# VH-VL binders against FAD synthase (ribL), part 5

Target 1, 153 residues: FAD synthase (ribL), of Halorubrum lacusprofundi (b9lsn4)
Amino acid sequence: MTRVVAQGTFDLLHPGHVHYLEDAATYGDELHAIVARRTNVTHKPAPILCAEQRRDMVAALTAVDEAHLGHPEDVFVPIQRLDPDVIVLGFDQHHDEADIAAALAERGIDCRVERASGRDPRYEDELLSSGDIVDRILKQRGSDCDGAREGQR

## First folded at step 20 (VH-VL)

Design q8 (from p1 with heavy chain Y111R)
Fold by ESMFold2, last read:
Structure q8 (fold): chain C 153 residues (1-153), chain A 122 residues (1-122), chain B 107 residues (1-107)
Amino acid sequence: as target 1 above (153 residues)
Amino acid sequence: QVQLVQSGAEVKKPGASVKVSCKVSGYDLTELSIHWVRQAPGKGLEWMGGFDPYSGETIYAQKFQGRVTMTEDTSTDTAYMELTSLRSEDTAVYYCATDFRWGKYDYFFDRWGQGTLVTVSS
Amino acid sequence: DIQMTQSPSSLSASAGDRVTITCRASQDIRNYLGWYQQKPGKAPKRLIYAASSLQSGVPSRFSGSGSGTEFTLTISSLQPEDLASYYCLQHNSYPLTFGQGTKVEIK
């Protein structure tokens, strides 16, 4: 049996998240997703939704066998708990595969590192980031007294 | 980084109750699961119960069912364990202990409070 | 309820000795087993989680092995500061259950 780990914030779910997790699942028999805590997210806006809600939504995706919260003090604790055969990085994640592999080897963790394919938009007006979804909501439903959105369709 | 500071030692008579506090610092109580473990003098560790964040319920060991209540106050990041109808056999050190919330099958007892000695004697 | 049977109940060994402590679960607990050290008068400290993963800051002379129903904690070279009681914990299912403990003394 081949256990795969994927990791992300998974705030407002979008087709990019689903593609990533579906692609990660093809690397093995059992996909575990690690959902980042707010304290683990330092390189982009804080997530809107609480970590438990994001984890529960990810766990409900067909491709995902289990979902877990990240560890706020040691990002390798989840990996040691799960003992995966493969870690699949997101297409756009800036982590270097070689650096992650070296960090795993330093800790005695025997695990391959792979990177998922990207997802191109398939439909007009499709949103592929949580930030774009938030921006759309604010434009269409926010600022009732703000004239910036009046007259728009 | 997670620190658990418990209330001080207590001496109680049989039939009384005791409420032990466990103040969390370093992280919010909502990031953790707090469980209680006791240890009678010269004896081993005995799990009493704790909050299970996945189910949203507090789980008690059957031995203490009906005598123990475990509560949390997120405004002060403090957990409490109250044990009623005390007996001499309840003389023990009571610990709170915790780990970060994980998923359906959590991990336990990474960080421990310093312990609270409760002595039940006439 | 899952019973954890720990052996031996006590042992005495010389500094530098290899020490093993075993823990048997009454049913399959996968790898949901932890090992804890308790020095006299102090709170327990987790040494091992997930049966074999070493807790950060724990000396490498400690190791855990096993899965399913049989688990072992090994101290490869006993040091004077390892004088303590050691407990296994299963957390595969509620109620959480500890082994009865193993008291380790230095000859």
Scores: ipSAE 0.400, ipTM 0.816, lowest interface PAE 3.2, mean pLDDT 91
Fold by OpenDDE, fold request of step 24:
Structure q8 (fold): chain C 153 residues (1-153), chain A 122 residues (1-122), chain B 107 residues (1-107)
Amino acid sequence: as target 1 above (153 residues)
Amino acid sequence: QVQLVQSGAEVKKPGASVKVSCKVSGYDLTELSIHWVRQAPGKGLEWMGGFDPYSGETIYAQKFQGRVTMTEDTSTDTAYMELTSLRSEDTAVYYCATDFRWGKYDYFFDRWGQGTLVTVSS
Amino acid sequence: DIQMTQSPSSLSASAGDRVTITCRASQDIRNYLGWYQQKPGKAPKRLIYAASSLQSGVPSRFSGSGSGTEFTLTISSLQPEDLASYYCLQHNSYPLTFGQGTKVEIK
């Protein structure tokens, strides 16, 4: 049995996440998704949704066999516990495959590192990033918040 | 970093009750699974019970069922273990231990409190 | 209940010696096993999790191996500061169960 691990924030799930996880699932028999905690997310805005909600949403996807929360302090602890055969990185994840491979080797983890394919929008207005979703929400609904404040004055 | 600080030593009479506290710092109690382990003098470690993050339930060792109650106060990040109908054989150091909640899999007991000595004597 | 049989109950070795402690589970516990060190008068400390993963900050002379029903903790080169009792813990199923412990003395 080949165990696969995918990792991400998975905030405000979109078709890009689905594609990533489906692609990851093709690398083995069992896919485990690790949902990053807020403490694991660096150099980008914190996720909108709590880790538990993100986990539950990811777990509900057909491609995912199990979803887990990341370790707040060490991203490798779940990897050690799960002992995967393959780690699949997201297409746009900034982590270098070689760096991850080296880190795994240093820890004595026999796991290969792969990268999922990218996905293009399939139709107009499809949003494939959490950031874009947030931006659209602000654009469309942000003014409603300002109006509500003006009405209470 | 997660730190666990337990309440001080207790001396109790047989038949009495004891409630040991375990204050968590560094992380919210809701992010952790608290378990209790005791150790009689010169003996090994014995699991008493704890929170199962998978089921969301507190599980007790059968040996202590009916006598032990484990609770949490999230407002103060404090876990409690109450043991009733104390016996001389309950004399032990009681530890709270914890690990992060992360799903079906759990590592268990990454962090330990300093221990609380409970002495039961007539 | 899963019984954990730990051996030996005690050992005495010299500094620099290779030390091995074994735990046997009464049933398959996969890799749901941890190793703990307890120094005299102190709380236990986790050394190994997931049967073979070294806890952060633990010296590399400690290692864990095994899966299923047979597990070993190895100290490749025993140091004076390693004087302690060692325990295995299974967390495959409830109730959680510890091995009986191994007291390691330094000659």
Scores: ipSAE 0.432, ipTM 0.819, lowest interface PAE 1.3, mean pLDDT 91
Fold by OpenDDE, look of step 20:
Structure q8 (fold): chain C 153 residues (1-153), chain A 122 residues (1-122), chain B 107 residues (1-107)
Amino acid sequence: as target 1 above (153 residues)
Amino acid sequence: QVQLVQSGAEVKKPGASVKVSCKVSGYDLTELSIHWVRQAPGKGLEWMGGFDPYSGETIYAQKFQGRVTMTEDTSTDTAYMELTSLRSEDTAVYYCATDFRWGKYDYFFDRWGQGTLVTVSS
Amino acid sequence: DIQMTQSPSSLSASAGDRVTITCRASQDIRNYLGWYQQKPGKAPKRLIYAASSLQSGVPSRFSGSGSGTEFTLTISSLQPEDLASYYCLQHNSYPLTFGQGTKVEIK
């Protein structure tokens, strides 16, 4: 059995996430998704949803066999626990495959590193990033929220 | 770093109850899975129960079911273990142990409290 | 319940010796096994997680191996400070269960 690991923030799930996880699932027999904790996310805004909720949502996806929370201190702890055969990086993740491979080797983890393909938009106004979703929400509903707060005062 | 500080030693009579506390620092209690392990004098480690972050439920060892209650106060980052109907056999050092909440059954006791001696004697 | 059978229950070895402790599970626990060291009067300390991963800060003379039902903790060169009891823990399923422990004495 080939175990695959995918990892990400998975905040405000969108079709890009689904594509990533589906692609990741093709690399093996069992896909484990590691959901980053807020403390692990340092290169972008903090996720909107809590890690547990994000995990549950990811776990509900057909391509995912099991979802896990990341480790607050060491991203390799879950990897070591899962002992995967393949780690699949997201298309737009900034990690270099060679760097990850080297880090795994240093830790004695025999795991190959792959990168998932990107997803092209399939229809008009498709949002493929959590950030874009947030922006859209603010643009469309931001004014409504301000009005509701004024009414509760 | 996660640190666990337990309450002090207790001396109880048979039939009494004891409540041991475990205060967490370094991380929020909500990020940790607290488990309890006891050790009778000169004996091995025995798992009593703990929080399963996957199910969101507290799971107890069958041996202690009905006598043990594990609770948490997130406002004070303190976990509690209460054991009732104490017997002489319950004399042991009680440990809280923890790891970061992770996947199903993926619990390693990465951090341990210093232990609390509970002595049950007539 | 998963039974963990640990062997030996005790051993005495000299400094510098290679020491091996075995833990056998009554069923397949994959790599959901940890090894813990407990020095006299102290709380246990995790040495190995995921059957073979060395805990940060633990000396490299400690190593874990195995998967499924058979696991081993090895101390490549026993040191005086290694005097302790050692326990395996399975966390594949509830209830979590420890081995009965191995007391390591230094000659």
Scores: ipSAE 0.386, ipTM 0.806, lowest interface PAE 1.4, mean pLDDT 91
Fold by OpenDDE, last read:
Structure q8 (fold): chain C 153 residues (1-153), chain A 122 residues (1-122), chain B 107 residues (1-107)
Amino acid sequence: as target 1 above (153 residues)
Amino acid sequence: QVQLVQSGAEVKKPGASVKVSCKVSGYDLTELSIHWVRQAPGKGLEWMGGFDPYSGETIYAQKFQGRVTMTEDTSTDTAYMELTSLRSEDTAVYYCATDFRWGKYDYFFDRWGQGTLVTVSS
Amino acid sequence: DIQMTQSPSSLSASAGDRVTITCRASQDIRNYLGWYQQKPGKAPKRLIYAASSLQSGVPSRFSGSGSGTEFTLTISSLQPEDLASYYCLQHNSYPLTFGQGTKVEIK
């Protein structure tokens, strides 16, 4: 059995996330997704949704066998616990494969590092990033009154 | 670092109730899954129940269902275990134990309280 | 419920000896198994998590192996301070279940 790990924030799920996880799933028999906690996200704005909600949404995806929350301080702790055969990095994740591989080796984790393929928009209005979704929301609804926002929930 | 400090020893009569506290420090209680494990004198460890971060529910061992209630006060970062209708067989050291909330399958138990002796005697 | 059968119930060994404790699960629990050490009068301490991962701060003489239904805790060179009871724990599914324990004595 080949265990695969994918990692991400997975805030405001979009087709890019789905593609990433589906691609990751092709590398083995079982896909585990690690959802970053707020404290793990330091290089971009904090996620809009709480970690538990993001986890639940990721877990609901067909490609995902199990979803986990990350460690508050060390991203490698969940990896050590899961002991995966393959870690699949997202297409646009800033981590270098060699750096990750070195870090894994230092920790005695025998795991290969792969990178998922990218995905292009299929149509003009398709948004493939959480940031773009946020921007779209602000642009379209940012001026709406609080009462109007409640009615759309 | 996560630390668990439990309330002191209790002596109870049969039929009475006991409520043991477990105060968490180092991290917020909302980041942790608190479970309770007891150990009768000279016996092994027995899981009683705990918080499941996946379902968001507290799960109890069938043996204790109807007699045990586990609660949390997030304002004070304190977990509680109340056991009612106490019997002599409930004499044990009760431990709170925890790890971070991971999901469907947590990796129990990274940290333990010091234990609380509950003695049930006539 | 998943039953955990731990063996032996007790053992006595000399310092420097290799010690092996086994746990058998009644069903496949993958690697959702932990090993705990409990010294007399103390709370349990986790030694191994995820069947084979050494807990931080635990001496390297401790190791865990196995997956599925058969698991082993090994102490490569028993030390006097290793006098304790040892327990396996499955957390694959609720209810969580412990092995019955192994008492390790030092000759």
Scores: ipSAE 0.390, ipTM 0.797, lowest interface PAE 1.4, mean pLDDT 92

## First folded at step 21 (VH-VL; from p1 with heavy chain S55R D106E Y111R, light chain S53Y)

Design r8
Fold by ESMFold2, last read:
Structure r8 (fold): chain C 153 residues (1-153), chain A 122 residues (1-122), chain B 107 residues (1-107)
Amino acid sequence: as target 1 above (153 residues)
Amino acid sequence: QVQLVQSGAEVKKPGASVKVSCKVSGYDLTELSIHWVRQAPGKGLEWMGGFDPYRGETIYAQKFQGRVTMTEDTSTDTAYMELTSLRSEDTAVYYCATDFRWGKYEYFFDRWGQGTLVTVSS
Amino acid sequence: DIQMTQSPSSLSASAGDRVTITCRASQDIRNYLGWYQQKPGKAPKRLIYAASYLQSGVPSRFSGSGSGTEFTLTISSLQPEDLASYYCLQHNSYPLTFGQGTKVEIK
């Protein structure tokens, strides 16, 4: 049996997340997703939703066999616990696959590192990032000095 | 770093109850799963039960069902284990222990409290 | 219930010796096996998780191996501070079960 790991924040779910996980699942028999805790997200806006909620939503996706919370003190613990055969990076993740594979091998994990395909927009006005969804909500529903909920522009 | 500080030693009579507290610091109780383990003098470790956050329920070892209640107060980050109808064989050191919440198949007992000696004697 | 058979129940070894402790599970527990050290009068401490991964801060002379039903803890060069009782834990399924323990003494 081939175990695949995917990882991400998975805040407000969008079609890009679903595509990533579906593509990752094609690399093996079981797909395990690691959902980042707030403390693991250091160089982008903090997630809106709590980690358990994000994990439960990811676990409900058909492509995902199990979902797990990241470890707040050691980001390698989840990968060591799972001991995967394949780690699939998201399309937009900017890491050298060979460097990641070498770092994992140093910790006793011999696994292949792959990268998922990207998802093109399929619908006009489609949002493919949690940040874009948040921005849309703030623009349409955020408090403004004019008082109207929509139509502020 | 997770730290667990337990309440002090207790001396009880047979038939009484004991409630041991476990105060969590360093992280919120809601990031952890707290389980209880006891150790009778000169004996090994025995799991009593704990909260399983994935199931959303407390799981008790069958031996203690009906006599033990494990609760958590997230406002004070304190877990409690209450054991009723105490007998001499309940004399033991009681530990709370924890790991960070993970998923369906949890990991256990990364951090331990210092232990609480409960002595049951006439 | 999964029974954990730990052996030996006690051992005595000289400083510098290689020490091996074994746990056997009554059914397949995959790699859901941890190793714990308990020094006299102290709470247990996790040494190894997922059968083979060393907990941070644990000396490199400790190692774990095995999967399925057979597992070992090895101390490559026993030190005086390793005097303790050692326990395996299976957590593949409830109830969680510990091995009966191994008391390690220095000769």
Scores: ipSAE 0.323, ipTM 0.783, lowest interface PAE 4.1, mean pLDDT 90
Fold by OpenDDE, last read:
Structure r8 (fold): chain C 153 residues (1-153), chain A 122 residues (1-122), chain B 107 residues (1-107)
Amino acid sequence: as target 1 above (153 residues)
Amino acid sequence: QVQLVQSGAEVKKPGASVKVSCKVSGYDLTELSIHWVRQAPGKGLEWMGGFDPYRGETIYAQKFQGRVTMTEDTSTDTAYMELTSLRSEDTAVYYCATDFRWGKYEYFFDRWGQGTLVTVSS
Amino acid sequence: DIQMTQSPSSLSASAGDRVTITCRASQDIRNYLGWYQQKPGKAPKRLIYAASYLQSGVPSRFSGSGSGTEFTLTISSLQPEDLASYYCLQHNSYPLTFGQGTKVEIK
């Protein structure tokens, strides 16, 4: 059995996440998703949703066999625990495959590193990033929040 | 870093109950899986039970079922283990141990409390 | 229940010696095994997790190997400070079960 690991924040799930996880699932027999904790997210805005909720949502996806929370102190611990055959990086993840491979080797993890394919929007209004979703929400609903606060004063 | 600080030593009579506390620091209790392990004097380690975050429930060793209750107070980040109907054989050091909640197959006991000696004597 | 048979129950070795402790599981536990060190009067400390990964801060002289039903903790060069009891733990399934322990004495 080939175990595959995918990793991400998976905040405000969108079709890009689904594509990523589906593509990742093609690399093996069992897909495990590691959902980053807030503490693991240092170069992006903090996720809107708590880690547990993100995990549960990811776990509900057909392509995902099991979802896990990341380790708050060491990102390699979950990988070691899962002992995957393949780690699949997201298309837009900034991690270099070689760097990841080297890091894994240093940790004694014998795992291949692959990268998922990208996905293009299928329709004009499709949003394929959590950030874009947030922006859309703010644009459409942000003004409503300001109006509601003025009415309660 | 996660730190576990347990309550002090207890001396109890047979038939009495004891409640040991384990206060968590460094992380929220909700991020951890607290388990309890005891060790009789000069003996090995014995798992008593603990929280399974995947199942969302506390699991007890069959040996202690009906006598042990494990609870958590998230407001104080404190876990409790209560053992009732104490016997001389329950004399042991009781440890709380923990790992981060992460998934189905956790690797437990990354951190340990300092232990609580419970002596049961007539 | 999964029984963990740990051997030996005790050993005495000299500083610098290679020490090996074995745990056998009554069923396949994959790599869901940890090794713990307990020094006298102290709480246990995890040395190895996932059968073969060294806990952060643990000296490199400690190593774990094995999968399935046979596991080994090795101390490549025994040090005086390694005087302790060692335990394996399976966490493949409930109830969690420890080995009987190995008391390591230094000659």
Scores: ipSAE 0.235, ipTM 0.755, lowest interface PAE 1.8, mean pLDDT 90
Fold by OpenDDE, fold request of step 24:
Structure r8 (fold): chain C 153 residues (1-153), chain A 122 residues (1-122), chain B 107 residues (1-107)
Amino acid sequence: as target 1 above (153 residues)
Amino acid sequence: QVQLVQSGAEVKKPGASVKVSCKVSGYDLTELSIHWVRQAPGKGLEWMGGFDPYRGETIYAQKFQGRVTMTEDTSTDTAYMELTSLRSEDTAVYYCATDFRWGKYEYFFDRWGQGTLVTVSS
Amino acid sequence: DIQMTQSPSSLSASAGDRVTITCRASQDIRNYLGWYQQKPGKAPKRLIYAASYLQSGVPSRFSGSGSGTEFTLTISSLQPEDLASYYCLQHNSYPLTFGQGTKVEIK
């Protein structure tokens, strides 16, 4: 059995996440998704949803056999626990495959590193970014929140 | 670093109840899965039950079902294990153990409390 | 329930000896196995997680191997401070179950 690991924040799930996980699933027999905790997320805004909720949503996807929470202090602990054959990076993840491979080797993890393909929007209004979703929400509903705050004053 | 500090030793009579506490520090209790393990004198380790964050529920060993209750107070970062209808056979050191919340069935205990001796004697 | 059969129940060895403890599961538990050390009068301490990975701060003389149904804890060179009881734990499914334990004595 070939075990595959995918990793991400998976906040406000969108079709890009689905594509990533589906593509990742093609690399083996069993796909495990590691959902980053807030403390694992650096250099970008913190996720809107709690890690448990994000995990549950990811776990509900057909392509995912099991979803896990990341380790707050050591990102390699979950990988070691799962002992995967393949780690599939997201298309837009900034980590270099070679760097990840080297890091894994240093940890004694025998795992190859692959990268998932990208996905283009299928229609004009499709959003494939959590950030874009947040922006749209703010644009459409942000004024409603300001009004509600004014009404409570 | 996660630390677990348990309540002190207890001496109880048969039929009584005992409630052991386990205070967590270093991380929020909501990030951890607390389990309870006991050890009778000169015996091995026995899992009693614990919280499964994947299921969102506390799982009890069948042996203790109906007699044990595990609870958590997140406001004080304290976990509790209450065992009722105590018997002499319940004399043991009781441990709380924890790890960061993980996935389905993927729990092992990274940190342990110091243990609480519960003696049941007439 | 998954039964964990640990062997031997006890052993006595000299400092510097290679020590091996075995744990067998009644069914496939993949790599969901941990090894714990318990010194007299102390709480258990995790040595190995995920069957083969060394816990941080644990000496390199400890190692774990195995998957599926057969697992091994090895102490490459037994030290006096290694006097303890050792336990395997499966966490593949509930109820969680420990091996019976192995008491290691130093000659």
Scores: ipSAE 0.365, ipTM 0.798, lowest interface PAE 1.5, mean pLDDT 91
Fold by ESMFold2, fold request of step 24:
Structure r8 (fold): chain C 153 residues (1-153), chain A 122 residues (1-122), chain B 107 residues (1-107)
Amino acid sequence: as target 1 above (153 residues)
Amino acid sequence: QVQLVQSGAEVKKPGASVKVSCKVSGYDLTELSIHWVRQAPGKGLEWMGGFDPYRGETIYAQKFQGRVTMTEDTSTDTAYMELTSLRSEDTAVYYCATDFRWGKYEYFFDRWGQGTLVTVSS
Amino acid sequence: DIQMTQSPSSLSASAGDRVTITCRASQDIRNYLGWYQQKPGKAPKRLIYAASYLQSGVPSRFSGSGSGTEFTLTISSLQPEDLASYYCLQHNSYPLTFGQGTKVEIK
């Protein structure tokens, strides 16, 4: 059997995440998703949701067979634990497939590296990033500098 | 990096209880799964139980069911193991050990506390 | 419960020797097998996880192999500092079970 790995933050789930995972699943028989821990996310604002919640939501997606938390000290530990045949990078992830494959091979991980297709918007007003979802929430429900009511619901 | 510091050695009489603490630093307790392992003098390692974060419950080895309670205080990042109705056979070094939370099928015992000697003598 | 049968119980070898320690599981545990080293007076230390992957900082003379029910820890070119007891652990299912241990001595 062919084991596939995908990885990402998967904060507020959106159709781009679902597309990525569905596309990744087409490369093999089992799809395992690695969900980044908060401490591993340095290229954007920290995730809104805790890692376990994000993992459990990803695990519930039809395309995903299992979901796992990343390792805060060694990003290769999850890959070694899973020993995949294929790693599928997200469409927008800024990695060179060949460089990733070489780094993995040096660590005894012999697998193919592929890249998922992108997902274009299909519906009017569709949001395809967690950041866009956060911005929409703040626009519609956010307080500028006002805090929540003190000591209440 | 994860560090586990346990409470000091204890001497107990048969029938007493002991509560061993395990202070976590470097990461929050909520990023880890803490399990307890003991080792009688000259003997091998014996798993006692621990918290399974995926199941959301503490699992105890059958041998200790009813005598052991394992708890966690996330405000102080400290795990506890309490063993009651002590017998001379409970003389052992008690370890807390942990790994980072992973998923349905966890990995175990990457980092270990220094051990706590509990001596039960009449 | 899954029984882990570890062999030998003890061994004595010279520096530079190749040493092998085996563990047999009573049921298929896939690759959920770890190897641990315990030096006298110290806490155990994980050497190998997932049957064959070295923990960070473990010397390359240590290697693990096997899957299913039979597993081997190998020390190529035994060193004086490898004097310790070695344990396998299955974690495929609860209860977690260790092998009974192998005491390695240097002649």
Scores: ipSAE 0.360, ipTM 0.801, lowest interface PAE 3.7, mean pLDDT 90

